VH-VL binders against AP-3 complex subunit mu (apm3). Designs and how they scored, part 12

Target 1, 249 residues: AP-3 complex subunit mu (apm3), of Schizosaccharomyces pombe (o94669r175to423)
Amino acid sequence: TNEFFIHVLERVSAVYQPNGKLAFGTVKSDMECKCQISGMPLLLLSLRPGTKLGNVRFHQSVNLKRWKQHPDQIEFIPPDGKFTLASFQTDFATQKSLPVVVEAKNKLDGRFEVRIRNTGKKSVENLKILITIPQALKSVTVTEGNYIFRASKYTHMEEGILEWSVKKLAWTSPALVLTGFLAPLKKDANSTEESSSYSKLEHLDLQYKLQGSTLHNFKVESLKMLNHPDKKSYKGVKHTIIAQNVSFR
Below, E stands for the ipSAE of ESMFold2; O stands for the ipSAE of ESMFold2 at other seeds; V2 stands for 0.75 times the mean of E and O plus 0.25 times the DockQ between their complexes.

## First folded at step 2 (VH-VL)

Design c7F (from c7 with heavy chain L108F; framework fv_firastotug; at its last look DockQ between E and O 0.06; V2 from the best seeds 0.00; counts 0 for: pae O 20.5 > 2, placed apart)
Fold by ESMFold2 at other seeds, look of step 2:
Structure c7F (fold): chain C 249 residues (1-249), chain A 125 residues (1-125), chain B 108 residues (1-108)
Amino acid sequence: as target 1 above (249 residues)
Amino acid sequence: EVQLVESGGGLVQPGGSLRLSCAASGYSISSGYYWSWIRQAPGKGLEWLARIDYDDDKYYSTSLKSRLTISRDNSKNTLYLQLNSLRAEDTAVYYCARAGYSSGYYTFGYGMDVWGQGTLVTVSS
Amino acid sequence: DIQLTQSPSSLSASVGDRVTITCRASQSVSSSYLAWYQQKPGKAPKLLIYDASNRATGIPSRFSGSGSGTDFTLTISSLQPEDFATYYCQQRSNWPYTFGQGTKVEIK
């Protein structure tokens, strides 16, 4: 029905140091489109003036001459249906941390606590926290969501990955909490004698989805049909941030 | 077109307090930019004072933190700066400006692209 | 606090001259948060350059910015009569935000 849809997906990978500083971060972005305009429309997509796209790969229909002259303009003839118009990468930079903040605390007796809060203004979806567990779990409780623990098959220590899944973390919610206890280790596979020591949690990975937001000054300003200026077309633009591999050391 | 208009300047007494307003038009102050106050003493350079974000996070200059309060009223599309315990060195033109950009949780570096005309504050004696 | 030191503090130049202004930071600054402003007497500052090297909307191509780390440069390739003003660099990389002391560009 003479419509063109653009979904901008921004996939974030980041590593934070123990002191809370960002050590490294990248954003891999895709402009995924769906064309329901008949004929062979020549479209001009205008981005926010001054926009620079890093390491960009375009759909084969893009006029590279125009893009080189005007890097915030993308002229193309879309195929029917779904296609990827552009893929690009930008360095991750911000005045604020990512909206999901994670803190892990360890006790000497094997108790640990992982707290998750949303410091932003929008709900976070499909939150998953992967916690590296250095020895067998005795018990786990969560204030919300589900968990799965998979112990390693290669050691009597029963180390593994604890996966905590939360469907939605509202921006008005109090912190969500996972509390767990590490089981004492036996000295070896045949001993009933318990160890006196516990390892601490050293690594967490975080994944989530955030609708309606962008990480950078990226914005689609307009879409024009150059070769049929009198025809109406309808633009739909949607932004999604996917935190794909956010690590805390 | 976005415009910022400062008001509330004038002659004030030492030891008193000051409340400045910045009325925004053409853009909602709750919609994705970050808002700062900057001052400039006569014949001197620019000094950043405070920032308030669209999500109500607040940041203050280190030297003035104990005397400053930044706030906003979204229903009036207006930003405020209060400065207490006024001194002669607080004599300056006070500007509000917007900077940064986000349509979400993260700030992007646009620089301060819209400034008000400024309001003069004079602290006598 | 990050101190920004501009060099020179003032200069005198003729129309058509190439002008270079340097901004040195006391510690590293992300180029994503370094900006340059022009201010004429009695007026508010005007954004020239953001992200160290990107011209703001409506800024002529004779203005260019460069640099990274601790050293940044504003260049005016061919000075025009309307370019006689004071220029400031600003960092927003670390709290608090700071400006350079300014560089006044005057007619010879």
Scores: ipSAE 0.000, ipTM 0.382, lowest interface PAE 20.5, mean pLDDT 79
Fold by ESMFold2, look of step 2:
Structure c7F (fold): chain C 249 residues (1-249), chain A 125 residues (1-125), chain B 108 residues (1-108)
Amino acid sequence: as target 1 above (249 residues)
Amino acid sequence: EVQLVESGGGLVQPGGSLRLSCAASGYSISSGYYWSWIRQAPGKGLEWLARIDYDDDKYYSTSLKSRLTISRDNSKNTLYLQLNSLRAEDTAVYYCARAGYSSGYYTFGYGMDVWGQGTLVTVSS
Amino acid sequence: DIQLTQSPSSLSASVGDRVTITCRASQSVSSSYLAWYQQKPGKAPKLLIYDASNRATGIPSRFSGSGSGTDFTLTISSLQPEDFATYYCQQRSNWPYTFGQGTKVEIK
């Protein structure tokens, strides 16, 4: 009955250019809490010294005067149960780079290759690569994981989305590879002739989950109960990065 | 129980270099907390040197930054401190210590609560 | 860098005495980042007090801490034979982390 939990969720949206440079990125972060401390605890959450949360919105219980004077400290009286203590957003350009990198290559004969690797220090979970396929797909081979192709019902080109799923990508793994072949385009919807032409892959989306890591500008240093300083309480902090809107072009 | 054991001390010459090790047991250094090196010259006080976090972020004392490198090997559950261009004033007992918070639901550290027993480094001409 | 200056640098006391050690910071320090350690000869430091006033697990109630801003105090209400040691304050409020120079408590 004397526990308090904080789950810091960092949700990343990013778009990378073909040369691998970041074109756009944001991180939306939430401090989701669960209070199981009885009474009316006055809590002080301390962040890494010198941390400043930009563009922050707080739960109504937060002492804003304290925060204005000490921006790395958040004083509050939590409600019982689950609540969101703070929400904030930062520009991804000020953050640590994401660990999953993607490379796509197209060949003139309709073959394409998508390579993924983990450059971080922890395994990523529930990795999904969504590949926009611009024309009919002949075959697919993967070194690991599973795939599903979801064709568009309303286009004569049989385009669609190829979903490649990998349950876990270890940080020590060699690059994983998906190889595919596109069928040649027909010259005309009313023609039986087929062209030896192939569109290039121009869009990939990634989704994954990374436990126990933070993007590099945020750490919780302590959580203290001010109005009962001798009362034993157990406090847990968990960090999760959710990459859900990460695109490569 | 979490334990920290330093090694790699001994007698070294001025101008040389050291690589100290801190083997952790009872807890994975990549799972949480902040890991520091601290030294104490004979008869003197404590001096913080560097910190490496569970996610590999690194921080150094201002005066020693140019000569220090902190690192880790998660497969060996071991922290390292490299000190170059050794001088007589680097003679000290070197400690590793754990501080900060736990990423788990049961533990949240509020100070340097686990220390190793130290390894002596002597720099003499 | 924040300098922590302890007073006194050493003292002699008898079993049963009340001992007060001060730690003065060159700049304001958040109490959430102020700790006290005990060190006996030949041993590693041991955490006594964190967040300026909270006793670490297993620390006897005769140890107490107080203070805020630039001035912090460690008090031992009734000195025991096992309390003869050197005591250090530490701040983690500002980068880099710093310790006080130490206060040696000796038997009279």
Scores: ipSAE 0.005, ipTM 0.487, lowest interface PAE 12.0, mean pLDDT 81
ESMFold2 (binder alone), look of step 2: mean pLDDT 89; pTM 0.923

## First folded at step 4 (VH-VL)

Design g1 (from a9 with heavy chain Y106F; framework fv_ecleralimab)
Fold by ESMFold2-Fast, scan of step 4:
Structure g1 (fold): chain C 249 residues (1-249), chain A 128 residues (1-128), chain B 107 residues (1-107)
Amino acid sequence: as target 1 above (249 residues)
Amino acid sequence: EVQLVESGGGLVKPGGSLRLSCAASGFTFSNAWMHWVRQAPGKGLEWVGHIYSKTDGGTTDYAAPVKGRFTISRDDSKNTLYLQMNSLKTEDTAVYYCTTDLGEYFYGSGSYQELDYWGQGTLVTVSS
Amino acid sequence: SYELTQPLSVSVALGQTARITCSGDNIESKSVHWYQQKPGQAPVLVIYGDSNRPSGIPERFSGSNSGNTATLTISRAQAGDEADYYCQVWDSSSAHVFGGGTKLTVL
């Protein structure tokens, strides 16, 4: 059997400002390949014309001379099984936005809320919301999913990370809400915190994946076997966005 | 104790102008998103416009019927919200409420705002 | 522009359950808030974010939001619940949108 599979994994790091504007964004991409072709094939992978790969590192089998002449063509002799053909980094595309919308606020009496919605056209999978809690947590309610509190090491105020997990957030799903209450702070005559009963939340992070989506508009056009043109091969291509470091500060 | 107190309502003729004030107390006004909502006699609630906090961009937005005629502003040093109404029409006759989503956003655009606290309202009558 | 539709009136017998609906296209994708307004008084928030109660609102008040319909449910209705009720959402194209209001009469 002559089969070749490509999985393009785009790992996103982004920092959003409190007003929702993107402050910084970068995408680190890997072309993970699986070769099930008999013999020793010489393969030519053609990308969308005009494709430019930033800070690219190729597998040792890639013909770098050909790539320098034709930046949208990757010629290589694959090893058997799984390997990484190329790793590259691109800036966040200005015309692309991440689909998860977040609103988070501090309310009266130590209450806080985090609301999330998927505004995209693909389901968000394995969503984790990591909320930085600056003091003891009294109670938490979530509309969907589960939560766990992970205390910081050597804390005197019971600071930690509240992790809210949702297996799947469909694009048709209503907004999900987490409501929490902080325990009151200790007050003393000489305390620098005597004017406030509760700390304010200031930071959260998101982690999730999107199947069948791309931020870079990266496209594989064709795969040819140059040294055995009489042999046929099948190519399968998958795209996945992995948001693994999306910070809201 | 959170309090919002509207003032400045009264009788005005069509084409006239009027400025409403809303005095806020009991919370950090400078961090609050402020709204004007009106209600014509015997009718339902209608959003007029809002103004965001300075840290969230200080932007204003208006409902289509008042856009270009009404201006919302705030004076954080006086904890006061204003509604400047120009070119008044008889259909602007309503009780005008000052209201807020009481809370400090540490993140987001305010897309899921609820209106937590309301003033008593001030009546504006536009008559021929 | 986005629109919310409520029935003009709903009647409930003392001690029974009242249900007030708020209909909008794909309203389940939005956060629905509910306000109570008694004659001559300012509105009071009774439910926010589909189903959450502000401090001081009794457990008899609950909310839901599914498909094209959000519902305010008032269990064990009391004479003091007689009021106008308004639903409200935020929409990116229309900003804050209110329903037309429902007059609840407690018999």
Scores: ipSAE 0.137, ipTM 0.557, lowest interface PAE 4.4, mean pLDDT 83

Design g12 (from a9 with light chain G49D N52D A95Y; framework fv_ecleralimab)
Fold by ESMFold2-Fast, scan of step 4:
Structure g12 (fold): chain C 249 residues (1-249), chain A 128 residues (1-128), chain B 107 residues (1-107)
Amino acid sequence: as target 1 above (249 residues)
Amino acid sequence: EVQLVESGGGLVKPGGSLRLSCAASGFTFSNAWMHWVRQAPGKGLEWVGHIYSKTDGGTTDYAAPVKGRFTISRDDSKNTLYLQMNSLKTEDTAVYYCTTDLGEYYYGSGSYQELDYWGQGTLVTVSS
Amino acid sequence: SYELTQPLSVSVALGQTARITCSGDNIESKSVHWYQQKPGQAPVLVIYDDSDRPSGIPERFSGSNSGNTATLTISRAQAGDEADYYCQVWDSSSYHVFGGGTKLTVL
């Protein structure tokens, strides 16, 4: 069979301020390919005219002379099976924002709430919310999913990370809510008196996958076999956004 | 026990001014976002404006009908919220409620803002 | 300007289920809160974030939000449920937006 598959994986790292503004963002992309073409094909992959690849690193089979003259064309002789055709970094496009909205609030007496909503038109998959807990955790309730608290081995305040996992958040789903309570702090390590004072939550990280989505106007226009122009090859292109380091600080 | 007590309402003529106060107790006022909501006699609830906590910038926003005429301020040392009403119109006649979204935002886009505590209200009548 | 529409009144028989609607353009993308107001009293929050109940609110009160319509449902209606009910959302340009209110009468 003469089949060639391309999976564009966009790994997002971003830092948002409490007001929702993007402080920092970067997208690292990989074009992961699977070649099932008989013989030794010479392939030309054409991207949408005007496509710009930043800090691009190509597989050794790529004709760099052609790419320098035509930046939207990648000519190569693929190895059999799986390989990475190109890796590149693009600027985070603010007009192509991430669909997950986070609301986090510190309440009275050590209570806190985290609300998550999917405002996009695609399901969010394998969602993990990592909440930095600044002191001992008394109790947690979630409307959906599972949670686990991992206390830091070096802390005297029993601080740690609360990991909240939700397998799928459909765009039609109601908001997800986590409610937690912190245990009161002791004023002094040698005191039996407890303070009603509580530390505030200030850091939250998200991780998830979004199938069939892209953060830029990236499109594979054609795949051509130059040494056998009469032969037809099927090409399948899949896009996935992986939010791997999305912080709210 | 959370309490909000409004005061300063009364009868005022069109074009006049009036200052409302809301005394808060039972929570850390300096960390709270505070709101004013009004209700004309026999009518529905209408949001007037809000003021953020000092740590969240202390910024104010207003409903279109009162923008430029009303000013919201706070005195955290006295746990008191204020509404300064200028150039009053007969359409401003209403019971004015002090409300709070109790707590401090860690992170938010503003979509999580239920009003969970309310005062009993103070009546403002603007009439000749 | 974002607007919410509620029916002026709804009647329900004692012990039956009342449904009060709140309509807005793409309201499913917003968090809907519901308030109960009895004559001469301040409003009381009965549902927040579409379907959550504050402490002290009986389980007979529930909420939903999909498409262009949010609904407050009061099952096994009691005489004490007679009140005006208001829906409310937050909007980035209009801030806090209230519906016009619905008077619930328990027959």
Scores: ipSAE 0.014, ipTM 0.487, lowest interface PAE 7.9, mean pLDDT 83

Design g13 (from a9 with heavy chain Y106F S109T G110K; framework fv_ecleralimab)
Fold by ESMFold2-Fast, scan of step 4:
Structure g13 (fold): chain C 249 residues (1-249), chain A 128 residues (1-128), chain B 107 residues (1-107)
Amino acid sequence: as target 1 above (249 residues)
Amino acid sequence: EVQLVESGGGLVKPGGSLRLSCAASGFTFSNAWMHWVRQAPGKGLEWVGHIYSKTDGGTTDYAAPVKGRFTISRDDSKNTLYLQMNSLKTEDTAVYYCTTDLGEYFYGTKSYQELDYWGQGTLVTVSS
Amino acid sequence: SYELTQPLSVSVALGQTARITCSGDNIESKSVHWYQQKPGQAPVLVIYGDSNRPSGIPERFSGSNSGNTATLTISRAQAGDEADYYCQVWDSSSAHVFGGGTKLTVL
């Protein structure tokens, strides 16, 4: 019947330093709505009192005068179907951390290892680990999931990106481990001891989604239809974190 | 090839001091986390302590039984690891191994370490 | 602090499969390594990262790690496999934690 759906999507971009410290991060949020209400409803979305949205951009149907007087109230006349009610951006809060923890190392013999753990209380979905490979790859083993090597377009040392995909990493799951070996580079002409050498890995990226979680400090308290009160039109808010570009370097 | 060679072991009286050395070759010593592991006669392996690379702060950590008595240090210019043992007790009698995981962490807190290279060990006997 | 428990000894007949267990609280969340030590010798890494073999270690050595128990499996046991075997993990509060060791006897 008469239904209104709200989905808050938080797209995260972050860069972590080797010691685990966040170098910078940003969260771009969209409040995506789907209206299946007959007629021309006048809706009022109430946020937790004191909520602040950074650099917010509202859909053209939003009453900006009401929002400026009451920054926790968004009054609007929705179009039918899908639309974005509001978009806003915040710097990634140091108070909150992403649940996926990475450990990665290089070994002298050309071996490298990447270990992934989910320390949160929600499942991580559609996890991709993109590992920059600086030279020819000899072998790879993974404890779970699938991998594919994508050679760079202008490769001369068979460099490329190793993409490791895991559909779901539950918070109760054991750590995921990828072990790889680089093929040795040609003999070092300056060294009488070394018969081979290896480049070291320096960079990887994560992409995933996390349902039912939020990094932004706001809460939707209510959705009311001011011109036709309907107690059951509102179906609640769905929250999803989308880690689009989480870089480790 | 990776080589670790311990030296400095011997007989010492309770309350005495002894310094062990470990000469490393075949890898970039300055990038490695170095460890001391001991084994009492007829007993199992026991971690003694480690020292981080300079890039990771050169921090040291010790097992509870040796904390305050043992000091781990390194000289990267000489590719040498040291274990200074003071106030020695009879229960410190053991073969002391120099070991490393030869890992150069490019990300994370170093929460998984295998000890894939070991020296032959040096015997320390503490008795009267 | 974190502790690992191994059986004191395990016996296996020549050519049969030996299994050595290493038990720890939620050990599946940790990376388990296995070492072989023969009398008078330094330990030798035979399995790292739960199930990987270092160069030079025979394919008959394998490992697994699930729940609260990690297992070292030695298929087609040979006389030369007779040794003490130690499991080891990294723990943030205890650093390197070793099991008590298991003496494998090949009958």
Scores: ipSAE 0.098, ipTM 0.554, lowest interface PAE 5.0, mean pLDDT 83

Design g18 (from a9 with heavy chain L102I G103T Y107F; framework fv_ecleralimab)
Fold by ESMFold2-Fast, scan of step 4:
Order: sequence, then structure tokens, then C-alpha cells
Structure g18 (fold): chain C 249 residues (1-249), chain A 128 residues (1-128), chain B 107 residues (1-107)
Amino acid sequence: as target 1 above (249 residues)
Amino acid sequence: EVQLVESGGGLVKPGGSLRLSCAASGFTFSNAWMHWVRQAPGKGLEWVGHIYSKTDGGTTDYAAPVKGRFTISRDDSKNTLYLQMNSLKTEDTAVYYCTTDITEYYFGSGSYQELDYWGQGTLVTVSS
Amino acid sequence: SYELTQPLSVSVALGQTARITCSGDNIESKSVHWYQQKPGQAPVLVIYGDSNRPSGIPERFSGSNSGNTATLTISRAQAGDEADYYCQVWDSSSAHVFGGGTKLTVL
């Protein structure tokens, strides 16, 4: 039997403002294929009608003339094995919201809390929360997962990145909480109601994977073998969202 | 130590006015979101309204029963929260609590908004 | 307007486990906080964010939130736990919503 596999990888970059509004968002997608078809097939991949691909770059085997006339059709002669059929970009702001909700609070006396919840209907995998720590860290506790503090080598402020890792965050999971305490910046501070001995956490980044979901609303409708229409080929399509650069600041 | 001290409660007739104050200490008041919560005698807790920190615009929101009659304000130079109550009704009789979610800085896309510090309360009685 | 329902009262024997429920439509999608109030005193936060304890709150206090019901659990109940307990959530249309309160009696 003849098999053709398609893996659509959507790599997300987003920046959220403190009030939760999206300041910037883009999705860069790769259509990674694996061809296990005998002979030299001429394939036609049909996308959902109305699909718009921004800044698209095709594998050299793609018939660009056909694509320009029929933007929902990709005609190509695949190489054997693995290759990238197409790479394209979409505006994230016009798609679905990301499922991971973040709340970061700076409390009294250097206390801070980072709270994470999955509001989607798919499990979040390999979740990594990278918290920018502006000064010496006194202690940390987490409700789930593990953490590592990576101090900056440049500064005497003992600042760094606190990396919190969670293998899987199910959509039925209660919120996860990281509680930390900063060490004070100066012990002999002249006490005033306006001054503080502690810097504030103002920045964190998320990284994670979400399998079986798409932000682009991208869909492969069919795969046909034009030069052998009587032959059946199996097509497998997988979708994965990779949140690589999701920033809150 | 965080302290919230309410004052200004008392007896007032229906249709009257009263202003409550809440003196805050032990935290950076100007960064805090401040709330008023009330409790009628023998009844449960009811949120009245809140005012955001100066950094977050100082915006106010009110529960439906008090909207248009009550006004929340703050004086960050005096670390004081106010509740101006106008057109008082007998249903407004309650102990009024000053409370806060002491968040000196917030960022993110969600909110828990717990009320982690409370004053002792001040009693307002509206009676004729 | 969003509404939270609690039983009026719950009784527990000294040393046993008390469970106080808070019911709301799809409450699982919200973060539930719990407050303890003793007669003549201001409320005290005992659980925040479904299951987290503030500093100074005994480990005997725990919380859960699933489906349409959140639960405050008090293990090894003591006489000093006798109080009114309130659940609370934040809702975008109703702001801070409190349950009606549950009187816990320790027998």
C-alpha cells in the first residue's frame, strides 16, 4: 500500500500586554511530509476552500502556475522520504485564542505568584514557564512540576531566569501555582511609604506543544494521484501547535 | 503589618448621605486594588464595588444595587479609600468592610482576584 | 448574574472531617476562594485559587473544584474551626460573587 503523511506544524510567536491584550501575534507554519508511494506519482493536495497562506514558499516540486490560478490546490511530484512541502505565515490575531491563561502577581515583601491554567479542550504538553527574575531569589515552591534557576553571569544583582517545567497540563487540571520570594535589594533602606526594597516581576515567556489542534483553521480536504486515479493512497494528517515565543510583558 | 481601618459609619435616615473612610497602612496603597464589601445583620457577604490602582487607571465598578448612588474614590497621598453613599435605603444597612487584593503589580491574561486583607468593618444603619 | 449556593449549616464531630460545598454553573471554570468568619470578626481568607493555603492556615484545610461543585474540606475538626464559611469567585459580568455562607458547628 501507498502512504503519504502530512504534519502541519504551527509555530506561534505572541506578545501580550499586562491587561491581557494581544500586542503582536503571528503563526509560522510548515507542512512537513513523508512520501512512501511507489513510482513517480503526480499528487494534488486540496485545501479547505478560501484558505489564505501568507508569504508562502513551496518545495521546488510544486506547480506554481497551478497554485496561482487555484490557491486551494497544491500539485507536486514528491521526493522519496521526508520533505517540507510548504512554509507559510498567518496573522494570529484573526484566529483562535491560545489555551494557556497566565496570572502573575507581585505581592508584599518580595512575594510573587505565577498561576497557570489550561482553558482549552486539549492537553498542553512540555509546558515551560520562563520567569525573568530581576534580583536575588530567596525561595520557590510549585504545586506541580520542577524548576531550575539560571542566574545571569553579567550582573551583581543575582538576576536570572526561573524555569518552571510541567510535562502535561490537562484541560481538567486545577490551576498550577508557583510561589516565590525575592531577597531584599537593600537592608538599610530609609523607610517611606513610597519606596520599596523589591523589584517587580514584569516578564515571563511560555513554551509548550498542543497536539491535534490548529490556530490557522487549516484543513487538508483531499489528496489525489492524478496520473494514477485508479490507485488508492492513504493520507495521514497531524496538526501540532508549538508555542515557542509567547511573552507576557 | 497590613492594616485597614474603616470609619464614618453611623445612623442615617432613608434618602440621606454618609461617607466612609478606610485608612490603609503596611503596603504601597497606590498600587493596590481596593474593594468595599458589606454584610447586612445576620446575612452573608455582598460585594459593593472596587477601584483600581492609580497605575491601572483608577477605574471604578459597582454592584447593581448601589450603582448610581454610591461613589468610590481614593486619595493615594493619604493612603485612604472612600465610599460616598447617597440616597440611602433601609436595605443598605450593613457592616461595610474595606478589603484588598494586595497586588503591587500584575500581568497576564487571567485573574483570581482573592480578597486577602480585610478591615474590622464599620456599621451603617439606615432607619426611620 | 452568576450565583453560588452553599448549605445553610454543616455539623461535624470533634476530630472528624467536615466538607462544605459551593455549587455554581460550571464553577470548575472559575477560581474559588474560601473565607472563615467568626462572630463579631472580619472574614479571613483560608483557601485561594481552589486549593492553595495562605501563610498561617493549618494544613487541615484543603479545597477542590470540579464540575459544578467546589468543596472546602476541614480534616481533624477542632472547636476553634466553628465559624461561618463563604465561598467566592470572580465573574466578568458579576465581579465578586459570594455564596450565602455555611455555619459549621463542631459537636
Scores: ipSAE 0.189, ipTM 0.581, lowest interface PAE 4.1, mean pLDDT 84

Design g19 (from a9 with heavy chain T99A T100R L115F; framework fv_ecleralimab)
Fold by ESMFold2-Fast, scan of step 4:
Structure g19 (fold): chain C 249 residues (1-249), chain A 128 residues (1-128), chain B 107 residues (1-107)
Amino acid sequence: as target 1 above (249 residues)
Amino acid sequence: EVQLVESGGGLVKPGGSLRLSCAASGFTFSNAWMHWVRQAPGKGLEWVGHIYSKTDGGTTDYAAPVKGRFTISRDDSKNTLYLQMNSLKTEDTAVYYCARDLGEYYYGSGSYQEFDYWGQGTLVTVSS
Amino acid sequence: SYELTQPLSVSVALGQTARITCSGDNIESKSVHWYQQKPGQAPVLVIYGDSNRPSGIPERFSGSNSGNTATLTISRAQAGDEADYYCQVWDSSSAHVFGGGTKLTVL
């Protein structure tokens, strides 16, 4: 009856260059709450001292006057049940690396290879690798998971997206490997030797979920009931990273 | 299909210079990352240096023993890789191999370069 | 500096399984490649990326990489498998590192 739960969901959008450098990145966060406290509680949620939320949008119950004076304090009267307390956006810090490491290689005779490793200390869930195929795909093999090729409707080259899905990638797992072959386009008459022509793979996207991790220095320090200081409530905080638009190009 | 042919090896006195060439055929040379690897008589393999494709920055790097003395370059119009060796020392005596990386990286958090095809090698002897 | 350690030699009876090890600190975090070199010849890539075979390499050749040890396994050994075998990795501080090589003798 006197319980308050907070689920911090961090949705990541990032673009990495082939050299591993972050071109740009943003994290859109939602603080989703569930209130099971009897009566009309006046709550004060304190964040780590010095915390400032970027581009923040608060639930209508938040005391904005208090927040303007103390940006690490959120005072509010929660509705019953589920609601979003705050939504905010921050720039992705280059000091914090995502746990999934990608090695992708264009090989000879239309062969390509994608290797995936989990370098973190938590399992990656519902991993999806979306590989942009620039011309007709001949064959694919994977060491684990499932794949499906979705051809583009607006192409003369039979290009499309190859989706590789892995339900769970444990941090102790060996690297996962996808090997594919492109169908040849044409012989290159400009070469000193006659050879088939192949486009390079240049674009790969990742999607996955990671429980119990945060990309920001965001922490809930305390939750107090200001109008009933004699009452005690339980505070539960859960963090989830959702990598929804992580691009390599 | 793939061929790598080294040339330019020979006998040189300490302090001398020599330029090695590697002629490539049977693949799109301009897309390849290229390496030089050497092997002293009766010894193991030792990496000398590499050069990336022009599209991947054309950057070069060298093993500590040769840094500052050796220079790697490429001429994509001639499908040729070069190794300019200056201030040669007796410990540079070795068979020098031209080697290709099987593919080029379009993504990665480091280099995992493998040497999928090697030339037959050219012997460089540095002695007085 | 990063180092790879291989045994100097390994012997195997004809038709039996040979195992050549390559040891390095946390080598599991690296991609291991294996090369075969016969006397007077250039090296030939037999395994890349821990466990992948190039086109033309028999299925008798396989690789693994876990913890501090990578292993090249040659099943049903043949006389023609006699050669020196080298493992190799990329390390950001040491660049390309080769093991010292292992001479395989088929009895």
Scores: ipSAE 0.000, ipTM 0.410, lowest interface PAE 14.3, mean pLDDT 82

